# Designs tried in a protein design chat: miniprotein binders against Glycerophosphodiester phosphodiesterase GDPD5 (GDPD5). Part 12

Target 1, 371 residues: Glycerophosphodiester phosphodiesterase GDPD5 (GDPD5), of Arabidopsis thaliana (Mouse-ear cress) (q9c907)
Amino acid sequence: RTLHPLPVKGPKTVKLQLQTSRPYNIAHRGSNGEIPEETTAAYLKAIEEGTDFIETDILSSKDGVLICFHDCILDETTNVASHKEFADRKRTYDVQGFNITGFFTFDFTLKELKQLRIKQRYAFRDQQYNGMYPIITFEEFLTIARDAPRVVGIYPEIKNPVLMNQHVKWPGGKKFEDKVVETLKKYGYGGSYLSKKWLKKPLFIQSFAPTSLVYISNLTDSPKVLLIDDVTMPTQDTNQTYAEITSDAYFEYIKQYVVGIGPWKDTIVPVNNNYVLAPTDLVKRAHAHNLQVHPYTYRNEHEFLHYNFSQDPYKEYDYWINEIGVDGLFTDFTGSLHNFQEWTSPLPDTSKSPRQLLSQIASLVLPYAKA
Below, E stands for the ipSAE of ESMFold2; O stands for the ipSAE of OpenDDE; V2 stands for 0.75 times the mean of E and O plus 0.25 times the DockQ between their complexes.

## First folded at step 5 (miniprotein)

Design k32 (from k0 with L30M Q37L E78R K81R; at its last look DockQ between E and O 0.15; V2 from the best seeds 0.00; counts 0 for: pae E 18.9 > 1.5, pTM E .611 < .8, end hemmed in, 0% free, placed apart)
Fold by ESMFold2-Fast, scan of step 5:
Structure k32 (fold): chain B 371 residues (1-371), chain A 86 residues (1-86)
Amino acid sequence: as target 1 above (371 residues)
Amino acid sequence: SPEKLEEEIKELKDEAKELLKRAKYLLRFMGDPWLALKVRELAEKLEQLIDEAEKTGNEDLIEEAEKLLDEIRKLVERAQRILRES
């Protein structure tokens, strides 16, 4: 046949869109339950396993390069202590009212940080990857999401902004937060929640520092999430109490700047002697103020699962999604959450893998199964 | 019963030992002399309460020790969260 296809504009391949019909599966520091946190390998594994968003913590090197790294010190998750050339770099700084001693990210240039290798945080997780992977930059992280075969969102945290602004010299009167937003804009990120622009490059910007989120609201319309820690932890920037920042009055204030909150899961469902107690009203009150709730951190290991769930992560997911009613979950095991969600709430308009098709068939047959 | 009291004291001792091990680990990174002093003070008081509870069988001392253990646990967890910013 004599067919002349029309010229294509932009990419030849259209990516599968982000789902918006069930709670967001957020790969906390990548698939870090399997591969060391915040490494390229952990993020690629999370994408392979079906995550909606890959999550990272943004800190800075001494020379102002944004990096993906959780702790303000390198001691626990890198081989910095084995580097004799860095032995004299250990420092003590005030971090949120406590003197912390260690090898701080901002005391090393990017070139020096790239000499380090990541190691597994938890002794009970797979140790075989220790020493294999370098620290990645935030721009390298953005490239991973860009190059994914489907639309994968990003969930960057503006981490320790007070500390980064105290110890890193930002050029031209800029702040840590300015560098984060400028980098996001450079990579095409922007747009209000669920807008056409957001759906093409989805993101949530998270922080424990409410003033950082208020500040960047003048720089970007991208959706923001206020992270909330334990009831004993005041905000690092304003010294506001848990009671204040979870009050109805504060939710009415902050909803002008954020689309949701990201509380520690134990503040929603308290735990005593490895049993979950009755849930607090936090989720119901947040929803009453039109705020989404994305709790952290869901972990599959028996040490983090509770007797009420028979140490079963799928029972925990069922409880948190269907009874508590959360809008997103930060998980170290994105694959297990994806499997649960495909089995219980399959996406209607996507092509299914053979396993997903079998799960869908099982869901149709189970109502007719009689033992 | 005496057997139940003995079990409670044993469990409390095991929990205290594990928590103090975690506190010692975190203190390697905490350059705060006040926090180090406070953890040591609370640990000494906890040990004294457990020892006295064993000698007297006084359930009120066990309750006080459990409350103090919980206070130390919250302080250790807060220090861990600040260090790891979890």
Scores: ipSAE 0.034, ipTM 0.535, lowest interface PAE 6.4, mean pLDDT 86
Fold by ESMFold2, look of step 6:
Structure k32 (fold): chain B 371 residues (1-371), chain A 86 residues (1-86)
Amino acid sequence: as target 1 above (371 residues)
Amino acid sequence: SPEKLEEEIKELKDEAKELLKRAKYLLRFMGDPWLALKVRELAEKLEQLIDEAEKTGNEDLIEEAEKLLDEIRKLVERAQRILRES
């Protein structure tokens, strides 16, 4: 879906800084509504479409290399089943009290993982890129942001830390969280939210595991975000309830370690039979504790859209941004959210890079190129 | 009647079997399995209620089992939405 971009200005052009004046566009696993999730192509597409942050899930290979991959098993978004040489690698492990059978990331070396190809998670999404792109490492992900023609933030999730620490060992008594922070520091990431250092290399570190966020607070002052699951799901590490971790008391505690929360959007605005209901007070209470709110996940397929909005994603964005008042949106459809914000809350022209303008033009031209 | 009770037990067993199969399927794919754990615990309780209703002929246990089955179904549907959403 890419067009041939116009050249960006050469050396000595100052990179456009991250915007902080409107809700963050967070490219959830890249622009994966179109290109398979967590691939270089999906992240480059999201950057071209104007995202503020590229978002990834961090897991580990057998040999301790951090990879960008969402599921602890390779089965659903790779072609691992077609690799006969790996047929004997299927395993059953206890994952947080459940027996899960599949091809686990930590049973494969990076070299073996690089032989696999990524496919779309949903059959109703564009299938034309299936099998074209490999799994990338966290270091490769970091270089994508570093080498972007504008300042683009990163939003890594420390994924399944209990499982990773159980099955992967690093030298020197290090654990999974240590390797994630060490890698971030190797690439120059650090600094508190909105500090000079942070603005040069923007970062949010996210996790569903409060203990992982508290642990890394001793290693880095980089901004952290607590992800929050459905109302029925306790935290994976501390077994704390939704009610407890969204209480005012817990917000007063956790704000010492995090700058925001990332709740599932249905816990903010409940849904019944594809209709959104009256919103909860979660965003207002988080804001009263000086916590940002970045809900997940905004998806444009009719299966995810709501009848209250005539199944129009722009009406949904308007509701979440202007009525609910969220501070960032995890979207699978980066360009759609970018277009909405450019039309309804544009940034000053002098703040846009040539690359950002080219991405905007490309998104407008694609319909005419197909007509 | 004994014939009505037998039919109701058969329907409950069939629905429970399908729901438990769906719940076990979810366990294979959940990156965060906590909802699947809850479904498993409730499914075990449902199985016990159905067994007790069959042994005692107590129709109040059938009604309780039907309510639990509906609760489990709603949780399974929510788990599927969460997996799709994340």
Scores: ipSAE 0.000, ipTM 0.203, lowest interface PAE 18.9, mean pLDDT 84
Fold by OpenDDE base, look of step 6:
Parts: structure tokens; sequence; C-alpha cells
Structure k32 (fold): chain B 371 residues (1-371), chain A 86 residues (1-86)
């Protein structure tokens, strides 16, 4: 009887775990500063550049397939206007009390959406990748994180849930929020913040809609983040003011459902004439309520970088991390933030395998070795 | 004439108000508040220039307000493009 040697399952190379010792690097729609937003390529780039989390916006197609796409209409970041067969799909809907006219994602089947190609949002960014990549499904996004060479967190937004629930209907009376959480569960996401289950598949669920966050708190123990818009913007679903949702009374309420807030950075530190002013107490108050603060969005470009920082993104990161004391940063430039963090707050070597150290050295040297 | 200046200031006020309304609209949908906040900042500055022009009758403030209004229009058109083409 020939004893076939049992295939020695080579040591399952334990993927590098998520860091928890410094503020989170959150790739806002991927490395969208370099590659068109919410594309497979932008997410792969952000993973290569060392992001802790890849962030995505969840919308729905007409046939109820969850997609990664930021805007409720297709017109800027896609070539939809070039598709003559779709010219009659332009619609006007009331979106939160405003009439929007465009090509809404929920007026297109996934098959129709997959015919489109993504382009850069900003004309001053690199245009070389325009028209190369399609819209991806939320399941495709979840496979990117699963198949990553290390543990990468995900940061999905339940975007415009009121609008999605108005225009898309799922079998069995399921809501948009039900579909998002069911999809996350299908891919094995869940567990409380920093639990053993969570650390294997890191996840924050974000929304500008407080009612959606409260609703999903009954569906999953995964940590939630309340996104906070501009000081003049009411909440999407509750019509609450900025002052109401940033009050100590509201923090005492909402901390039962969320682990943090994601405010716009220029509401934490107001700006005048492209100079930052004195910071508000928002971060201190959030921290006093045990809420994390993950501001959006940090960007390298002259158009976004306030004059206090002397056109140096590292000065902005230093200010926000060390003076303001944020717990994570949404950035379009994951690589820049990663390089700053590896320089100023390097992860302990005991967490890095020799192969990971070599990969890190390679990531630090490769950008300069092609010059 | 003072009457023509009052009419120009009124047109600037009405257009600034409409642009500010469009900016607040754009803020809600872009999920990137930057462009619409830039429009708000410029519109608040435009309202100040118009209020100063009404108080002083200074034609130079109206010319500055018109330039600022044109900048706001371009940003709103860009944002509306970014929303209607987003």
Amino acid sequence: as target 1 above (371 residues)
Amino acid sequence: SPEKLEEEIKELKDEAKELLKRAKYLLRFMGDPWLALKVRELAEKLEQLIDEAEKTGNEDLIEEAEKLLDEIRKLVERAQRILRES
C-alpha cells in the first residue's frame, strides 16, 4: 500500500494583520488621486500603497444589484453621455427636496451599467486611466479585500438609503440596508469593534443617515460611523441640523449605535481665505463620549491643501494627527499618508515578517527606483 | 445713475441667492462638499460686497461683485457638471 504523502499544507502564511497603533489610513474611493474612483485598479493601488481600509459608496442598480459608485447619477465619472442608446434614460427626481436631472444608477440594469467606463472626477488629475475600468459590484469590492495579500479593512457607505428605498424594491420587502448587511454577512463580516472576528475582516459601516445606522444596529454588531456633512446641511433622513447632531446630547444618544463620527474636516477646523482658523472642540467632545473621529477628505493637490500647510501634505497630516488628534483619515492619496506614518510612527518590527519588511522596503524604494 | 446701480445690485442679489441655493443643492449630492463650500464662501463674500456697495454706492465694489459672481457661476456650472455629469 503506497502511502501517498499527505500534501504538507505549507505553513498558511498568516496575512499581516490590521495595525491598531496609529490613526487609520482610509483610501477614500481607493487611491482616486491617481486612478479613477471606485475602480478595481484604484482599490488595488491603495492596497499596494499600504492603506488600512478601502472605502466605497454603495448604491443600487435597477435590478437591485449593489454597486460601488459615489454619485446618484452617472454623468461625470462615466461616459454615459456618449451612449446614444441611453439618451432617453435621463430623468428628474426629487432627491432630498431638490430636483436632480441625470442618468440615475437605479434607472439602469447592472448589465447596462457594466457597459459604461469610469473617468477621473477632477480635470487636474491624471487622465491616462479614463475609460479603462467599469463600475464594480459591491461583491466584486468584497472579493478585492478578501483576495488582498494582507488583511485590509473595508469602509462601505450606505449611500442615499432614502432614495434607494424609494426607487429600488427587493423581494420580500427587504430594504437597501438589509441587502447591504446580508451581503456583508455572506462574505463573513461582523463582530464588534476589535473583536477576534472583526480583526480577521475589519469593517466600518458608515452613513449620513442616522435612522439607517440605528436600523442596521439591529442587524449586525459591526461598528458603525455617523458621517457628518457641512454645517448648513441637514441629515438625509432625520432632517437634523449640524448643531443638533454634533451636540453632547446627540453624542450621548448616538454612541449606543456608532463607534465614531466622520465629519468633514473643514467643519472641525473652519477655514477662511484658504487658511485654517482655530479648531472647534468637536474632536475633544467626541472623544469625551468615546467616539472615534475619522475626518474626510485629505488631498495633496493645491486646490484642496490650505495655505497653512505650505503645499506640504505632511504638514496637514502632522497637524491633524498630532495637534487635532484624529483616529483615522479619509484620503485620496493613501500612499502619501502611508509614507508619512511609516516615517513618523513606524509599526513595531515584531509585527512584520521578513517578507513584509522586504515588501515595505520595496514599496519605499520602488517609487524612487523608476525615476 | 443711482437707479441703475440699485437695479444692478438687485440683479446681483437675486443671482447670488440663486447660486447659493444651487451651491447648497450641490453640497447635498456631491458627497464632496468642497466645491459647494467654495461656492458658499464666495457667495457669502459676494453678499458682503453687495451690502457694502449698497451702503457706499462704490461702483468698484460692484465690478468686484460681478467678477466674484462670474467665479461662482463657473464653480456652480462645474459642480452642476460634476453632478449632472457625475
Scores: ipSAE 0.016, ipTM 0.385, lowest interface PAE 6.6, mean pLDDT 86
ESMFold2 (binder alone), look of step 6: mean pLDDT 81; pTM 0.767

Design k33 (from k0 with L20R Q37L K38R E78K K81R)
Fold by ESMFold2-Fast, scan of step 5:
Structure k33 (fold): chain B 371 residues (1-371), chain A 86 residues (1-86)
Amino acid sequence: as target 1 above (371 residues)
Amino acid sequence: SPEKLEEEIKELKDEAKELRKRAKYLLRFLGDPWLALRVRELAEKLEQLIDEAEKTGNEDLIEEAEKLLDEIRKLVEKAQRILRES
């Protein structure tokens, strides 16, 4: 199949603006609780269900094309093992000091990757979509947000930059991070957090690699978020400890490059024997340094819900939004979070209030009131 | 002495229990069964070494258990970095 260049410019229509008055609903790999992760269908479902941002993981093909895919190997979420023509392509590489054997994304060209079909990661989720959808490129992901009927933000992760830079050849003395930022700029993304340019095309760039975020700060003023893993996990690029990267001194340093942190939720509210413990001071300290907090990952299944919440995802949302006070949530179930937020913190309803509709129309046509 | 040995065994048991819980979490929730299964296999071997050390009072088995615990901890750290959802 011959790949055609994607149109950069979308429809020239006025869209409903991104909300900024309640925590961001971030569709983690799309609505992947319902449809296989990082597929066009999962992202369209998330948009339909009311997400603020669609989230993805950027990796690379062998020929340097950016793709939307979480794992560095294709084994678990694709039908690569069913492709006899690829049987000899399995490799072993040192990934952060551990030997991983599998079908690596960067060992396949985009043309080869497009032959694969995604399968559901979790046996307890809906299996009916296995084999239905191909891997999408980052540019295809950007066109999904562009073509949405309302303003939908994007939340791309610069994933495994050390690994991508080790195994993919980047032209012109550039690297993985340069290709990511160049692609974002090509599609019109830029602007500091809450600026008029940002509000037209909202974007957060996330990474677990602090050096990647510092590097791209010289390339784009788009807001960045430092992802933080479990308390036992050092940074992949600098081998810095959890204690170091969550210290007040480090928050004071990193806030010049990032607008927030994205920690694993168990670092905020620890869990023991499927009961939540008292929360740590991480959110309060981050807020004291003017950093937003967007934890990952909220999942509706009873298997992921703690006994404290009576296996009710709405009790978990209430706790995290109203008691813990987070600024955004990475969720596999966009619709349930959106419903909770509409029930408890409704945005102005333009279909139900002529006054609110007139106010929105006025703000759109007045240069002074433009967002 | 017996008191120091008992304390060391208790610490190793607590660490092994937490790593085994982590392996179960990885297997169930992160969707990398190969890495999670490997951590589980090593955690089972660790539990066997600790049980044998407790049964026999053999300090050499405690040293072996501590080395295996360090290896499992490093593997869990690397697996979590690859999968990112701990």
Scores: ipSAE 0.007, ipTM 0.307, lowest interface PAE 9.5, mean pLDDT 83

Design k34 (from k0 with Q37L K38L E78L)
Fold by ESMFold2-Fast, scan of step 5:
Structure k34 (fold): chain B 371 residues (1-371), chain A 86 residues (1-86)
Amino acid sequence: as target 1 above (371 residues)
Amino acid sequence: SPEKLEEEIKELKDEAKELLKRAKYLLRFLGDPWLALLVRELAEKLEQLIDEAEKTGNEDLIEEAEKLLDEIRKLVELAQKILRES
């Protein structure tokens, strides 16, 4: 166990760069398996546990401030019901064809939302943090990534854009998506995938709404990912079916706007009676169209971890990374994925420029390209 | 023997499948459509060599397939180095 001094490299203030040689570890709503989702504490925990990207859901307050919050209603994950002063704010709105009744984020100003405290979504997770943390703004989220001791990417979702555009007033003839991109640009985010600018501040913009991703393609060259729900759910903006948006024709179309897809993992590997079945061809077809695949959501609990894996999350990671071949994973337990990747896929040293390596690859494969 | 040839072909098919899958995955991060096309053409040539070897029993085609598989293995290694440097 001999200790060697670290090689003298750049200036002392240079941060450790994002890894790009193994699937991305994406902390879904932070380390929400341990700490309540989308809180500062959950994101700080994820960074400490070795995540590549911290992920969030962008919604809006009544006064147009972007916030980090998954549900369009505050009911399930906040103490809003205990605030008697807000008792008269309950509303019913049409959300994707369903009448939803609750306390909507856009019916509260940011000042009002900051009075609320977040609570754990799942009764089987740790309840000790309930009531400790406020809702954070998207700018506060960006500050967490900025202040990390190493380069940590961000993975914001443009969530419920149809709903946000219906109920929030956006100035200057702009809309929800404009505010999201303007905020990202304000914090220095931009650049095409793997460009030098992107590597300094890594970003994927995700949405279930294909028209939002198409729209922002004229505003930013940042890489985008189309989220795909279960086989019964049409797109919220265009009412397109699962079959349509996962067709080869659609992948050929959407690849001009996105770098990948983010499907629900059960659409890739179906589940029956807590056993995984044979995988579909979704990953192979997406890859054939040069689209990355970042499925959601990996969870370590018995309720979500299938019998095929002997309830071992490392066996699930091995299967999805090495047999299914995914390019990133949205996990509630980023620490367990980080440990798996450190043990099984150590990062080797590099000594050649990308141009030199590309030239060598082209030289090796050229004789076989024309056969 | 014919049984040894069948075993060699099976091993080549298994190795080819895993390496090509990994090569295509890694090359996607390079953002270079030219490399994706080359990997696809390599896969087609490898499958053709293995199929012909299986049909004809020609050991020379197995040797050619093995050489191509080694070149694909080098491609995967170089792709990983590019991603780390980037």
Scores: ipSAE 0.000, ipTM 0.308, lowest interface PAE 12.0, mean pLDDT 83

Design k36 (from k0 with L20A K21L Q37L)
Fold by ESMFold2-Fast, scan of step 5:
Structure k36 (fold): chain B 371 residues (1-371), chain A 86 residues (1-86)
Amino acid sequence: as target 1 above (371 residues)
Amino acid sequence: SPEKLEEEIKELKDEAKELALRAKYLLRFLGDPWLALKVRELAEKLEQLIDEAEKTGNEDLIEEAEKLLDEIRKLVEEAQKILRES
């Protein structure tokens, strides 16, 4: 059975504030470890499970409507192939020097996209939700955060901005990034990190494209995070190397525009033969430049937990939070991270009954009982 | 001959680099972390086998490297098929 929360009675118009005393729990594409990614159900489950931020990928429809969808093609995570009326819509485009063939989001109007149903990306995750949920718009995503019973932050990615600007017509000499920031402002998002305005509606804007983050710095003071890929992957917009964009000189440059970096976790703690190696100095150096570090992506499956942690997600959380010292975590399993954090770093504003506390402790300790 | 062995090692290295690059671009668009981790694991093992073959001149290690290269190639082709057919 689910633990029922104690009734919270307080001022009629005041929501429980976002915590700022422990690393941010970021629900990567919602609670997608259980429910298909970037669906209303995945986001509602993440909020119920105690996430600090719900995260999404912003792409565009053909008619310039912002949507929540990770891949530039619909093929892998929707039933587009089963729609015979769309059989003639498959296209091949140059995406960052590689020819990709598929059903691209920007080749479909929002009306057409709303006819599709999302399916689970991973064969090893629950398949029972396939075909149940439509693609949501970015405005629908913002409404989910707005209507939450507590203050829940948002963490939108400006995804594939070069591609979106090449293939979508933006009115009035504006571009994809302008539409994203305009939509955020329309929904009341803004303010520098930890300002009163930010605390009311918390937001981080993320991108792998440093030029997009620099561009929007002229449009909004909302905090931005530079995403960093594998050590061998250059930036998609500027073709800059990993060594360059993680150098001390670059950190001094980019900190004018961003509050942090979001590196792939394997660039912080490398992996060989399913064992983690000694950590790199990336987190320490980022912190020395006053940049937060929010790595991606934490997943509870054995392939991602490594033998050093006895394939135990709670041992991984302890290592990354208390030894590595990260400031936020993108996780597919926000509930497991929330349970860990509630047990190890409880928030003072949460009055838990003895039964609730014991249940939380048991959920963290019982996995170790067979060791 | 030693010269033939050096040619085979160079060819394996070139093919490994090409497949690694293709795999990275494909995995970026598929977003499948399991496939990315599996390709990385196999690529690391391939590099180790090629390095040892070059140092020892052991033809058995070259045959093992070729088999592993085929496994990586099949995974990359499977990823490409997903992009093409779904």
Scores: ipSAE 0.000, ipTM 0.368, lowest interface PAE 12.1, mean pLDDT 84

Design k37 (from k0 with K21M K24R Q37L)
Fold by ESMFold2-Fast, scan of step 5:
Structure k37 (fold): chain B 371 residues (1-371), chain A 86 residues (1-86)
Amino acid sequence: as target 1 above (371 residues)
Amino acid sequence: SPEKLEEEIKELKDEAKELLMRARYLLRFLGDPWLALKVRELAEKLEQLIDEAEKTGNEDLIEEAEKLLDEIRKLVEEAQKILRES
């Protein structure tokens, strides 16, 4: 019997863990209020600004590579129209009963998509970054979260799965959803909500398509969130009404597959003449079925901040967190939410200096100040 | 008559609901929150005119509501045309 030397414990780099004691700060398409959406720069800015989760929309290239991109057409947020070599690639497809004409992501290989540059979606946001950043792959997005100096979660959307499955050839009789889950597993993502595995690599998988979430429930135990649109909008895949998918009976059904819902915030707190009305019972009923509620999308611009809040995003955060009681927020301005949460619900952090506290007080006085 | 006004209001509500659903789908596809805000403002004004018409019996408010519905319809058609041609 040979005595082997005991393994020497090397110095371990320990990352700060994801917080679980206050609502999740979810950087919607990165810090897209400041930097163009779904770019490496927008995600790095979100991480620097204190986000809990970075969020993205997964679509596919023609050659089946998953990309981070919101629209199924490249027209609005890229310089595709300026590329003469792509002038003949415009197509018209049936997208859920509507004939849409444009440059579709799945009509371009990844090599072709990498030639494009992102432009700012909104004329009222900073235009200085137009043309600086390429489209990133989902794998590149995963490496951004992996390389963060602290544990940062990811919140990918399985976007337009019906469309991706119609127009992209998936090998071996597999689907778009299979490629998404396989990629997540390849990068070490998995585990049920709040398990040890999940806490090391936090993940929520979101979709507006309930059938996609049911399908992937056979592939991964990672927590899933059903996105819910306006009261007039049926589901993309099953044509189910808002009333049906927000009923107590449906919540009881869907909770077998999802940990929460992600409704449009105006379905929780309706708006009339730029004033918020009395809240609906949606949050209370979801909570009664043990479902988390992560509404979208919080934006700091005056046009999205209702008069009840004096057009102050911190008053909106206070209302939604402390009065409405949501469990997470999709925000275009993750830094403003982080500053609010640090000021009002500080995590136990013995490293926080008096200068850092004063800086956060200053940020609360100037909610519209750009970083 | 009150019965005819009630029927006209019901028809406007049904048409408005379908048109706003189409508008919301297109606006979500375009990802333009400014256009979404504009459509919402017009929809809120439409709902106010319909509510006031129900309460007052003023038929002139129905004509104003129909004009706003047509304005929203034109915005939806322009959005669809842009998507078809871009």
Scores: ipSAE 0.006, ipTM 0.458, lowest interface PAE 9.9, mean pLDDT 85

Design k38 (from k0 with K21R K24L Q37R)
Fold by ESMFold2-Fast, scan of step 5:
Structure k38 (fold): chain B 371 residues (1-371), chain A 86 residues (1-86)
Amino acid sequence: as target 1 above (371 residues)
Amino acid sequence: SPEKLEEEIKELKDEAKELLRRALYLLRFLGDPWLARKVRELAEKLEQLIDEAEKTGNEDLIEEAEKLLDEIRKLVEEAQKILRES
């Protein structure tokens, strides 16, 4: 008989396992607070700084190659505008009810995209890395996790599936979501949440499009997370309101397909005049339906840290982990979250050598060591 | 014709109210004083144009108000991109 094709193999090393005893530290687009988002360097930095999961946004090139890139347009985080040969590629398309004009990822082949260099999104972050790094493919992203010295999970987003399916031709009568799942399976990803297979290669598949998550539920048993935007934004695929998709009835429905929700943190703890208000019941209700809650995005900068926390990210982490009770955090600063977690909730030593324990203790003390 | 103008003004007011609600909500979380200032200036101008159009029946003012509404919509879209973090 013909044997089933085997998944792409990584190195045969015994690795430290993923922790499951405290909220997940999810490196949002890598350690993008320090290094430009969704670059190999940002992901390697996040792994070095102790992240549980590296997170990415999957979009597509014109030729159907999956890439790691947040915006549907290249304008804000690449040097595309400096490439005179691409000046005539600017287009206008309908994206979630708005006409967006720019250089769309799906209007460029992978070969063309690889000519571009990433730049820092935020003027208040480190500008020294602008122009150093190319856009990476999703397969390149998967090799970063594969080659990590410890078990590091992945947290890919199926981003703008409606837009990708409208503008990219998918081979074999399939669609964007099929290509994502096929690529995950090719790299050995699968298994229900906390199964032995999942623990070997942990992942969560996230999307703002509930129909994409329902669709892939017939393709993979890998855990899925429904992303939830601000209270004014309907879903891009079904035009469902915030009230509809956060109702108890909807949570009861969607829990058969997803293990959790990933809401914008302001829907949990609203903000007014840079002060946090009383929390909503969103986390409590999600937990009542056995759904995990992984909010986005935690950032260390003064603009994102509220007066209630004295602009101290450790006070924000304490509030969200110990008072609000979230199960994971999407952070631009995985190192600061890791330091907080090591300080306040150190991992049990059952899997660590004496040298590893000493290293962990040193990492807790060094941030407080001053001349 | 007058009844159709009244309906157009009502639709414009409803759209403006909803879009400004969204803009104010987004501005609350961005902490961007320049974006907040620009939206407030455009909102004030939009309100003036709608009120004058309702008072005078001048269709040119309705067209100008629709253009400002589109500009506010583009700013809301830009703010939404900044906040759409995944």
Scores: ipSAE 0.000, ipTM 0.250, lowest interface PAE 13.4, mean pLDDT 83

